# VH-VL binders against S-adenosyl-L-methionine-dependent tRNA 4-demethylwyosine synthase (TYW1): the designs that were tried, part 29

Target 1, 149 residues: S-adenosyl-L-methionine-dependent tRNA 4-demethylwyosine synthase (TYW1), of Arabidopsis thaliana (Mouse-ear cress) (q8rxn5r50to198)
Amino acid sequence: GKIFFISQTGTAKALAQRLHELCASNDIAFDIVDPHSYEPEDLPKETLVLFIASTWDGGKPPKNGEFLVNWLGESAEDFRVGSLLLSDCKFAVFGVGSRAYGESYNAVAKELSSRMIGLGGLEMIPVGEGDVDDGELDRAFQDWCDGVI
Key: E = the ipSAE of ESMFold2; O = the ipSAE of ESMFold2 at other seeds; V2 = 0.75 times the mean of E and O plus 0.25 times the DockQ between their complexes.

## First folded at step 17 (VH-VL; framework fv_nivolumab)

Design r14b (from r13f with heavy chain S56E; at its last look DockQ between E and O 0.14; V2 from the best seeds 0.00; counts 0 for: pae O 13.7 > 2, placed apart)
Fold by ESMFold2, look of step 17:
Structure r14b (fold): chain C 149 residues (1-149), chain A 121 residues (1-121), chain B 107 residues (1-107)
Amino acid sequence: as target 1 above (149 residues)
Amino acid sequence: QVQLVESGGGVVQPGRSLRLDCKASGFTFSRYWMHWVRQAPGKGLEWVALISYDGEYKYYADSVKGRFTISRDNSKNTLFLQMNSLRAEDTAVYYCAKRSPYKWFSGFDYWGQGTLVTVSS
Amino acid sequence: EIVLTQSPATLSLSPGERATLSCRASQSVSDYLAWYQQKPGQAPRLLIYDASNRATGIPARFSGSGSGTDFTLTISSLEPEDFAVYYCQQYDNTPLTFGQGTKVEIK
């Protein structure tokens, strides 16, 4: 499996590292992946993918995830890719955001989920919605992790 | 077994409209991008339009842009082609076509029987 | 738009002979090319996809080759049921386009 972190200030990366350690302690092997160095054309080969993604700069993805997010959006318009590309792939998404952004609250995580579903992926659990402003981020993350594992 | 059945063809005067239906069965219709392809009498095949699995994305051949609208109703397993401002050159058998079930598009593995549209004064 | 030009327009052969059909694209389509067979009054039947892969149920006498701009369909030994019209089709870009067809007829 792969754990992708999409992180501006390191919060999503730290959570991805925590998820990786939790999975390892339960004998579940994952690779932690910076999407900046990942070739999106390999995604159809994946059978299990986890995303930890922050929303930044008015609803935009952090730079390290821009290429992957853009690739997913472009693929949604490409008839050759279609809705069967990721039909063997299970996934889950946890978002790191702030309700101060209003409609942009966890927009990147919601977009990732929408695109993965549209390409045929099977969503394991609903998008996890973390809020950095409410003091409950760690519990929301742990609850999401429990649902994934 | 995969089946595609077109209906709605007929004889119509230039400038008028027709709607074609394609009823699908034997596969998960809502997972598949769908296509219309036509063939004028005695002529070759011409791709007409495609629509994404959820209807969000649509693309048309230049010869029909602005006149034809592709749509779908996934709850009824039905693909549609609304044809407005019909011209004599639109006379053709219209086929509904399904892509192969592989991860990547690899041709049209199932076609309907076709429905004839004749545009004549 | 990508134009596919098939040659010859008509191929007159006898059963047992080898048929070689050409399809040339106006620009590279990589391997995104299919071949179809169509008999009178019938919908097309997929023969070859991705330039060289036989579709399910297609006899081994049909083979495809080529990439980029130049593609070939070969029927190694014609059977009576192989006399039909053959179309190539690219799916590299929209609009999807077909060649004008090659009619394989009995001599």
Scores: ipSAE 0.472, ipTM 0.795, lowest interface PAE 2.2, mean pLDDT 91
Fold by ESMFold2 at other seeds, look of step 17:
Structure r14b (fold): chain C 149 residues (1-149), chain A 121 residues (1-121), chain B 107 residues (1-107)
Amino acid sequence: as target 1 above (149 residues)
Amino acid sequence: QVQLVESGGGVVQPGRSLRLDCKASGFTFSRYWMHWVRQAPGKGLEWVALISYDGEYKYYADSVKGRFTISRDNSKNTLFLQMNSLRAEDTAVYYCAKRSPYKWFSGFDYWGQGTLVTVSS
Amino acid sequence: EIVLTQSPATLSLSPGERATLSCRASQSVSDYLAWYQQKPGQAPRLLIYDASNRATGIPARFSGSGSGTDFTLTISSLEPEDFAVYYCQQYDNTPLTFGQGTKVEIK
């Protein structure tokens, strides 16, 4: 499986490392991937992917994930691609955001989930919603991890 | 700079086989769906076949289905067209082409210069 | 199979004139329609994709319009290098198909 971190400040990367360590402790092997170097056209070959994604102001993805997120958006909105492209792929998404952004709160994580589902992906658990401003990010992440494993 | 170079064209008799190669450079070849398009002398363009970036999906025009096989070798950045049971109507310049990197379905933004296949008896 | 019918077959015009080329599809292709220019001995060149978007490096005098079944390529003021054959192509569904071409020639 693959764990993608989409990170502006390194917080999502640090959480991805925690998830990787937790999975390894439970004999579940994953590769941590920076999506900047990942070819989105390979995503249909993946059977299990986990996303840890932060959101910039205005709902924009961090730069290291822009290509992958935009590729998913374009693919999901294009009926010529079909709704089965990712039908062999199970996934889960955890978002790192701030409620100060209003409707943009965890927009990238919500968009990822919507696009993966639209392309036939199987969502394992509801999108995890972390808030960097409320002091509960670590607990929200741990709860989401427990649901994934 | 993106470059697509076709080779393997020539004169063959009807019923024979020929393989075309398309060597790609200047882009990450394994990222892209690839196509063959042909043009008979003095005629218009005809789409021939497509192949997905990983080779798992292939589709052919009815005029060549069952006779032509598209394939690719991503380790060599090469697209192939195996043409069996050739007919006079297969005489054409054969182009390989690719689409834009950021959208699944757009026009063919890069074309090779073509290779001529002549099928004559 | 989606048939694209281009008209006119030949368009004879002088430099500086406006050229209007038509492409009609046998069924809706939404906006998934491209236009190409081809000069003798050369590969086709992408002009317009998704009905109305100019490809990289294409001059502003080229514009595309339409959706569904009726599409138009307009060249607002013909330059000497614009005398060529033009093809439309749909990519809404396989098999991908081209129109038969419109030759734009000098009067």
Scores: ipSAE 0.000, ipTM 0.507, lowest interface PAE 13.7, mean pLDDT 84
ESMFold2 (binder alone), look of step 17: mean pLDDT 92; pTM 0.942

Design r14c (from r13f with heavy chain L50F; at its last look DockQ between E and O 0.85; V2 from the best seeds 0.00; counts 0 for: pae O 5.2 > 2)
Fold by ESMFold2, look of step 17:
Structure r14c (fold): chain C 149 residues (1-149), chain A 121 residues (1-121), chain B 107 residues (1-107)
Amino acid sequence: as target 1 above (149 residues)
Amino acid sequence: QVQLVESGGGVVQPGRSLRLDCKASGFTFSRYWMHWVRQAPGKGLEWVAFISYDGSYKYYADSVKGRFTISRDNSKNTLFLQMNSLRAEDTAVYYCAKRSPYKWFSGFDYWGQGTLVTVSS
Amino acid sequence: EIVLTQSPATLSLSPGERATLSCRASQSVSDYLAWYQQKPGQAPRLLIYDASNRATGIPARFSGSGSGTDFTLTISSLEPEDFAVYYCQQYDNTPLTFGQGTKVEIK
């Protein structure tokens, strides 16, 4: 399996490291992946993918995830790819955001989920919605982790 | 068993409208982009349009753009083609077509038997 | 748009003979090309996808080759049921396009 972190200030990366440690303590092996160095054309080969993604300025992905997020969007609009590209892939997404962004709250996580579903991926649980401003981020993250495991 | 059944064909005068239906079964219709392909009597195949799995993206051949509208209702497993401002050159058998189940588009593995639309004055 | 030109328009052969059908694209389509068979009053039947792969249930006498702009469908030994019209189709770019067809008819 792979855990992708899409992070600007390090919060999503830190949560991805916590998830990796939780998986390891349950004898579940995952690779932590910086999507900046990941080849998106390899994604159809993956069978289990977890995303921890923050939303940045204007609802945009942090720089390290921009290429992967754009690739997913372009693929979803390409008739040759179709909605079967990721049909062997199970996934889950946890978002790190702020309700101060209004309609852009966790936009990247929601976009990732929408695109993965549109390409045929099987969503294991609903998108986890973390808010850095409400004091409940760690509880939301733990609830999401419990659902993934 | 995959089945595609077209209906709604008939004889109409130029300038009139007609709606075609394609009912699908035997596969998860809501995961597939769907296509219409037509064939004038005694002529070759012409691709007409496609629609994405959720209806958010549509593309049309230039010969029908602005006159035809492709749509779908995933709750009824049905693909539609609304044909307005029909012309004699729209006379054809209309097929709905399903792509192969491979990860990349690799041709149309199932076709309906077609429904004939005749546009004559 | 990408134009596919099939040759010959008509191929008159006897059962047991080898048929060679050509499809030429106006620009490269890589290997994103399919072949279909169509008999009168029937829907097309997928034979070959991605230039050279046989679709499920297609007999081994059908083979496809080529890439880029030049493609060939070969029927190694014609059976009576193989007399039909054959179409190539590209799916490299929109709009999707078909060749005009090659009719394989009995001599």
Scores: ipSAE 0.445, ipTM 0.795, lowest interface PAE 2.5, mean pLDDT 91
Fold by ESMFold2 at other seeds, look of step 17:
Structure r14c (fold): chain C 149 residues (1-149), chain A 121 residues (1-121), chain B 107 residues (1-107)
Amino acid sequence: as target 1 above (149 residues)
Amino acid sequence: QVQLVESGGGVVQPGRSLRLDCKASGFTFSRYWMHWVRQAPGKGLEWVAFISYDGSYKYYADSVKGRFTISRDNSKNTLFLQMNSLRAEDTAVYYCAKRSPYKWFSGFDYWGQGTLVTVSS
Amino acid sequence: EIVLTQSPATLSLSPGERATLSCRASQSVSDYLAWYQQKPGQAPRLLIYDASNRATGIPARFSGSGSGTDFTLTISSLEPEDFAVYYCQQYDNTPLTFGQGTKVEIK
């Protein structure tokens, strides 16, 4: 399996490291992946993918994940690719956002989920919604982790 | 077993409208891009339009752009073609076709039996 | 728009003979080419996808070859049921296009 972190300031990366440790303690091996160095064309080979993604100002993905997010969007709307590219891939997404941004709250995580589903991916649990401003981020993350495991 | 059944064809005068339906069964309709292909009597095949699995992306042949609208209702497993401002050259058997299940082959593995549209005064 | 030109327009042969059908594209379509068979009053039937792969249930006497702009459908030994019209179709780019067809008829 792979855990992708999409992070501007390191918060999503730190959560990915916590998830990796939790999985390892349950005998579930994952690789932590920076999507900046990941070839998106390899994604159809994956059978289990976890995303931890923050939303940057204006609802945009952090730079390290921009190419992967854009690739997913372009692929989901390409008639040659179709909606079956990721049909053997199970996934889950946890978002790191702020409700102060209104409709942009966790926009990147929601887009990732939508695009993975559009390419045939099998969503394991609903998108986890973390809020950095409400003091409940760690609890939301732990609840999401419990659902994934 | 995959089935595609077209309906709504008939004889109409030029300038009138028809709506074609394609009822799908035997596969998960909402996962597949769907197409309309037509064939004038005694002629070859002409691709007409496609629609993405969720309806968010549509593309039309130039011969029908602006006059035809493709749509789908995934809750009813139904593909539609609204044909407005019909012309004599639109006379054809209209097939609905299913995109293949293979990740890299975007052609058609299943076709309906077709419905005839005749545009004549 | 990518134009597919099939040749010959009509191929008159006897059962047991080899049929060779050509499809030429106006620009490269890589291997994104399919072949269909159509009998009168019926919908087309997929034979070959990705230039050379037989679709499920298609007899081994059907084979496809080529890449880029030049493609061939071969029927190694014609059976009575193989007398039909054959179309090539590209799915490399929009609009999707078909060749004009090759009719394989009994001599």
Scores: ipSAE 0.218, ipTM 0.708, lowest interface PAE 5.2, mean pLDDT 89
ESMFold2 (binder alone), look of step 17: mean pLDDT 93; pTM 0.944

Design r14d (from r13f with light chain D50K; at its last look DockQ between E and O 0.53; V2 from the best seeds 0.00; counts 0 for: pae O 8.6 > 2)
Fold by ESMFold2 at other seeds, look of step 17:
Formats: C-alpha cells, sequence, structure tokens
Structure r14d (fold): chain C 149 residues (1-149), chain A 121 residues (1-121), chain B 107 residues (1-107)
C-alpha cells in the first residue's frame, strides 16, 4: 500500500506520518510517498492507496502534488484512458482544508476522490473532511483513520 | 462473447439523411468510449467520431463536423451515428469500434463487421 | 492534424521472410501508436498498441518498436495468413489519424 501526502504547510505530511504509524501498529505495511517523485502511470499496479491532501489558494493543489492531481484530472477526461483502469485499486482520501475557502473547501481531496472513482477505483469510505480552523481536525482525522483500518 | 453489429446502411441520394446503429453485446457497454471509423471502397481507414462512455464528450473529424451527430443509449447498449447532408465522399463501410477500459492508452481492440453506406444519384 | 506516412506502399515477400513496415508521423506522437491488420473483406484487427505492446491473441512473430515520429512493425517470419494490408494509427491527439497502409503481398 501507499500513503500520499499533498501538503503546502506540512500538516498533511504530519497526518500521513501519523496514519503510517497507526497502520504499522496494526500490522499493515504502507510506504509514505511524496507524489513529487512518484510515477503516476504506476497507479494501476497499486491495490491500496491512501491520500492525505490539503487544498491551497483558489482550490489548487500544493506544488508537491500538482503533477499527480493534474495527471489524474487529465486521465479521467482522456478518451485514450480506460474507465476501469484502477479497478483493482482501493482508496481513501482525507482532506486538510479550511471553511474560510468557501466553495474551495477541501477541493483537492474532493477532486481526487472524483477522479479515482471515474477511473474505476474503489472508495473505501467517504472523503474525510478536516478543517484546520475549527479545532476538531485531530478528531476528524482519527475518525477517518478508524474507518480505513 | 463480445459483439458489435452495425446496421442502417444503404443507398441514398446526395443531400439525404441516414442513421446508423451499432448494437453491442457481451460486455458492459456503458464503460466504453465508442468510435466510428469509415473506409471508402478501395481506400484506407478514416476516423469519424468518438463519444465518451457517459456521452459527456463528443469529437468529430473535420470532414463530417456539423453534418454528423454521434450519440448513445446505454440502457439499450446502442451507439448511433446520425448522418445529415450526405455527399458522395461519405460513401464507405462504417465500423463501430471500442478500446479496452482496463489499460492506459490502448488501441481499438474490437471492431464491428461494418455497414455499407452508398451515396449516389 | 498529424499525418502518418507508411512505407513502403507494397512489400512483395515469400512465406518465411521477415517483413519490416515503417510509419513516420509529421510530429511527435510519443508512443501513442497502434498497428492494425486488415484482410480483404474483413474489419481491421488490432496487432500492436502503445507502439510495442501486442494485443491479446496476437502471435509473437509480430512486434512493434519506436517512439516520437518513427515507428516500425516487424513480422519475424511471414505465415500465409499474414499477407494483408497494415495500417498505423496515432491516438496522441484528435483527430485520430491512420497511415495510408502498407500492402504485404506474396511474391
Amino acid sequence: as target 1 above (149 residues)
Amino acid sequence: QVQLVESGGGVVQPGRSLRLDCKASGFTFSRYWMHWVRQAPGKGLEWVALISYDGSYKYYADSVKGRFTISRDNSKNTLFLQMNSLRAEDTAVYYCAKRSPYKWFSGFDYWGQGTLVTVSS
Amino acid sequence: EIVLTQSPATLSLSPGERATLSCRASQSVSDYLAWYQQKPGQAPRLLIYKASNRATGIPARFSGSGSGTDFTLTISSLEPEDFAVYYCQQYDNTPLTFGQGTKVEIK
């Protein structure tokens, strides 16, 4: 399995590290992956993928995840790509966002979920929605982790 | 067994309309992008149009844009090509074709048998 | 529009010989290139996709190579059923385009 962090301020990365530790404690092996150095065409080979993704200004992905997020969007709309490409891949997404962004609240996480589903991926649980401004981020994250494990 | 069966071909006069159907069976039609490809007698292959698996995207060759409409009915496993303002150069065997939904960037892995459209006075 | 130019127009060969078919694109298509075989009176049959991957059920004597603008289909030892017309096709961008074909005929 792989845990991808898409992070601007380091919050999503820290949460990915917490998830990795929780998985290890439950005898579940994962690699933490910075998507900057990941080849997106390897995704069909993955059977279990977890995303911890923050949303930045204007609903944009942080730089380390731009290529992967854009590639997923392009692939889901590409007439050359099979709509069941990721049919062997189970996934879950937790978003790190702020309600101060309004309509862009956790836009990257929601886009990731939509694109993974559009390529045939099997969503394990609904997108987790974390809000850095409400003081409940840690609890939202823990609840999401409990659903994944 | 995967099958694509075209129908609706025939002889028509220039300026008239014709609708082609492609009936699909043996696979989950609603998961596949579909294409029309044609071949004039004694000539090579020419791509005509495509439609996404849910019908949300459609693209046409310049030679048919504005005259032909691709559509689909996923509940009936049928692909359509509405051909208006037919010209002699539209005379061809028309094939429907599909890609694999499980692979990056595959070619057309299955074709129908084709239906002949002849446009002549 | 991306133009695909196939050469030669005709290969005249005997069974057991090696056939080498060329396809040149007017601009890079990366490796988004397919090869098809068409026998008289039949629909085309996918041989190769993504420049070098054999389609399901295609014999090992068929192989594809190339990237960018220059592509090759090789038939290592011709069988009687291999005498047909072969088309390359790019799917890098719309409109999708085919080459004009190479006829492989018995000498």
Scores: ipSAE 0.012, ipTM 0.611, lowest interface PAE 8.6, mean pLDDT 88
Fold by ESMFold2, look of step 17:
Structure r14d (fold): chain C 149 residues (1-149), chain A 121 residues (1-121), chain B 107 residues (1-107)
Amino acid sequence: as target 1 above (149 residues)
Amino acid sequence: QVQLVESGGGVVQPGRSLRLDCKASGFTFSRYWMHWVRQAPGKGLEWVALISYDGSYKYYADSVKGRFTISRDNSKNTLFLQMNSLRAEDTAVYYCAKRSPYKWFSGFDYWGQGTLVTVSS
Amino acid sequence: EIVLTQSPATLSLSPGERATLSCRASQSVSDYLAWYQQKPGQAPRLLIYKASNRATGIPARFSGSGSGTDFTLTISSLEPEDFAVYYCQQYDNTPLTFGQGTKVEIK
């Protein structure tokens, strides 16, 4: 499996590292992946993918994930790719955001989930939503992790 | 077994409207982009329109753009073609077609048997 | 719009003969090309996808080749049921387009 972190300030990366350690302690092997260095054309070959993604100004992804997120969006609009591309891939998404953004709250995580589903991916659990401003981020993340594992 | 059944064809006068239905069964309809293809009597095949699995993307042949509307109801496993401002050149057998089940589009593996639309005064 | 030109328009042959059908695209479609067979009063039947792959249930006597702009459908030894109209279709770009058809008829 692969854990992708989409992070600007390191929060999503740290949570991805925490998830990786938790998986290892339960004898579940994952690779932590910086999507900046990942070729999106390899995604159809993946069978299990976990995303930890933060949302930035205007609902945009951090730069390290921008290419992958844009690739997913463009693929979902391409009839040749269609809704079967990721049909062998199970996934889950946890978002790191702030409710101060209103409708942009965790927009990247919500977009990732929507695009993965639109390309045929099998969502394991509902999008996990963490708020950096409410003091409950770690609990929300742990609850999401428990659901994934 | 995969089955596509078109209905709603008939004889109409130019300038009038007609709606075609395509009832699907034997596959998970809501996962598939769907298409309409037509064939005028004694003529070749002409692609008409496509619609994405959730209805969010629609594309049309230039010959029908602005007059025809493709739509779907995934809860009823039904594809629609609303045909407005019909012209004599729209006279054809209309097929609904399912894209292949492969990860990439690889042609139409299932077709309905078609419904005839005749536009004449 | 990508125009597909099929040749010949009509191919008159006897059972057991080899049929060679051509499809030429106005611009490259890579290998995103399909072939269909259509008999009178019937819907089209998918024969070949991605230029050279036989669809499920299609007999081995049907084969496709080519890439880019020039494509060929070959029927190695015609059977009585193979006398029909054949269409090529590109799916590289919208709008999807078909060739005009090649009628294979008994001589």
Scores: ipSAE 0.427, ipTM 0.786, lowest interface PAE 2.8, mean pLDDT 91
ESMFold2 (binder alone), look of step 17: mean pLDDT 92; pTM 0.944

Design r14e (from r13f with light chain D92Y; at its last look DockQ between E and O 0.96; V2 from the best seeds 0.00; counts 0 for: pae E 2.7 > 2)
Fold by ESMFold2, look of step 17:
Structure r14e (fold): chain C 149 residues (1-149), chain A 121 residues (1-121), chain B 107 residues (1-107)
Amino acid sequence: as target 1 above (149 residues)
Amino acid sequence: QVQLVESGGGVVQPGRSLRLDCKASGFTFSRYWMHWVRQAPGKGLEWVALISYDGSYKYYADSVKGRFTISRDNSKNTLFLQMNSLRAEDTAVYYCAKRSPYKWFSGFDYWGQGTLVTVSS
Amino acid sequence: EIVLTQSPATLSLSPGERATLSCRASQSVSDYLAWYQQKPGQAPRLLIYDASNRATGIPARFSGSGSGTDFTLTISSLEPEDFAVYYCQQYYNTPLTFGQGTKVEIK
């Protein structure tokens, strides 16, 4: 499987590292992937994908994930690629955001989930919604991790 | 067994409207982008329109744009074509068509039997 | 819109002969090209997809080749059931378009 982190300040990356360690302690092997270096055309070959994604100002993805997020959006709207591309892929998304952003709260995670579903992916559990400002981020993340495993 | 059954064809006067239905079975209809294709009597095939799996994206041939509306109801496994302002050149057998089940679009592997629309006085 | 021009319009051949059908696109369609067979009163049947891949259940005597703008459907040895109209179709972009057809008929 693959764990993608989409991170501006390192929070989502650190959570991805925690998830990787938790999976390893349960004998579940994952690769941690920076999407900046990932070829999106390889995504149809993946059978299990986990996203940990930050949302930044304006609801936009951090730069390291921008190309992958854009590619997913374009693919979900392309009749040739369409709704069967990821039909063999299970996925889950955890979002790192802040309710102070209002309408943009975890927008990137929600977009990722929507696009993966539109491409035929099977969502394992509902989008995890983390809030960096409410003191509950670690508990939300742990609950989400427990659901994935 | 995949099956597509069109209905709603008939004889109508120019300028009138008609709605075609396509009932689908034997596959997960809500996962598939769907298409309408028509064939005038004695002539070749003409693609008419497509609709995304959830109905959020629609595209039309220029010959029908502004007059025809494609839609779907996934709860009833039904594809629709609303045809307004009909013209003589719209006379054709209308087919609904399912894309192949491969990860990328690779042609239409199943077609309905077609329903005839005749536009004449 | 991408125009597909098929040639010849009619092939008059005998059973056992080789049929070669041409489809030319007005601009490159890469390998996003399908071939269909249609008999009177029936819906089209998918034969070839992605220029050269046979669809499920299609006999090996049907083969497709080409890329870009020039495509060929070959029937290596015609059977009685192969006398029909054949259409090419591009799915490179919208609007999806078909060629005008090649009728393969008994000489």
Scores: ipSAE 0.412, ipTM 0.786, lowest interface PAE 2.7, mean pLDDT 90
Fold by ESMFold2 at other seeds, look of step 17:
Structure r14e (fold): chain C 149 residues (1-149), chain A 121 residues (1-121), chain B 107 residues (1-107)
Amino acid sequence: as target 1 above (149 residues)
Amino acid sequence: QVQLVESGGGVVQPGRSLRLDCKASGFTFSRYWMHWVRQAPGKGLEWVALISYDGSYKYYADSVKGRFTISRDNSKNTLFLQMNSLRAEDTAVYYCAKRSPYKWFSGFDYWGQGTLVTVSS
Amino acid sequence: EIVLTQSPATLSLSPGERATLSCRASQSVSDYLAWYQQKPGQAPRLLIYDASNRATGIPARFSGSGSGTDFTLTISSLEPEDFAVYYCQQYYNTPLTFGQGTKVEIK
């Protein structure tokens, strides 16, 4: 399986590392992947994908995930790709965001889920929604991890 | 077993409208982009339109753009073609067609039996 | 729009002969080309996809070859049920387009 982190300040990366450790302690093998170094054309070969994704200014993805997010959007609108590309892939998404005024709360995580579903992916659990400002991020992440494992 | 069954064809005067239905079974209809293809009597095949799995994207051949509307109802496993401002040149057998199940589009592996639309004054 | 030109328009042959059907694209379509067989009063039947792969249930006497702009359908030894019209179709770009057809008829 693969765990992708899409991170601006390192919070999503740190959560991805925690998830990786939890999976390893349960004998579930995952690679942690920086999407900057990942070729999106390889995604149809994946059977299990977990995303930990932050949303930043204006609902935009952090730079390390921008190419992958754009690729997913373009693919979802292409008749030759269609809705069968990721039909062998299970996935789940946890978002890291803030409800603070002026931000689109977890927009990147919601976009990832929508695009993965549109390409045929099987969503394991609903998008996890973390808020860095409300003191409940660890609890939200823990609950999401329990659902994934 | 995949089945596609068209209905709604008939004889109609120029300028009138007609709606075609295609009922699907034997596959997960809501996962598939769907197409209409037509064939005028004694002539070759002409692709008409496509619609994405959720209906959010539609594309039309230039010969029908602005007059025909493709749509779908996934709760009823049904594809539609609304044909307005019909012309004699629209006379054809209309097929609904399903893309092959491969991860990339690789042709149409299942077709309906077709429904004949005749536009005649 | 990508134009597919099939040749010949009509191919008159006897059972047991080899049929060679050509499809030429106005621009490269890579290997995104399919071949269909159609008999009177029937819907088309997919024979070949991605230029050279036989669809499920298609007899081995049918083969496809080519890439880019020049494609060929070969029927190695014609059977009585193979006399029909054959169409090529590209799916490289929208609008999807078909060739005008080659009629294979008994001589």
Scores: ipSAE 0.435, ipTM 0.794, lowest interface PAE 2.6, mean pLDDT 91
ESMFold2 (binder alone), look of step 17: mean pLDDT 93; pTM 0.940

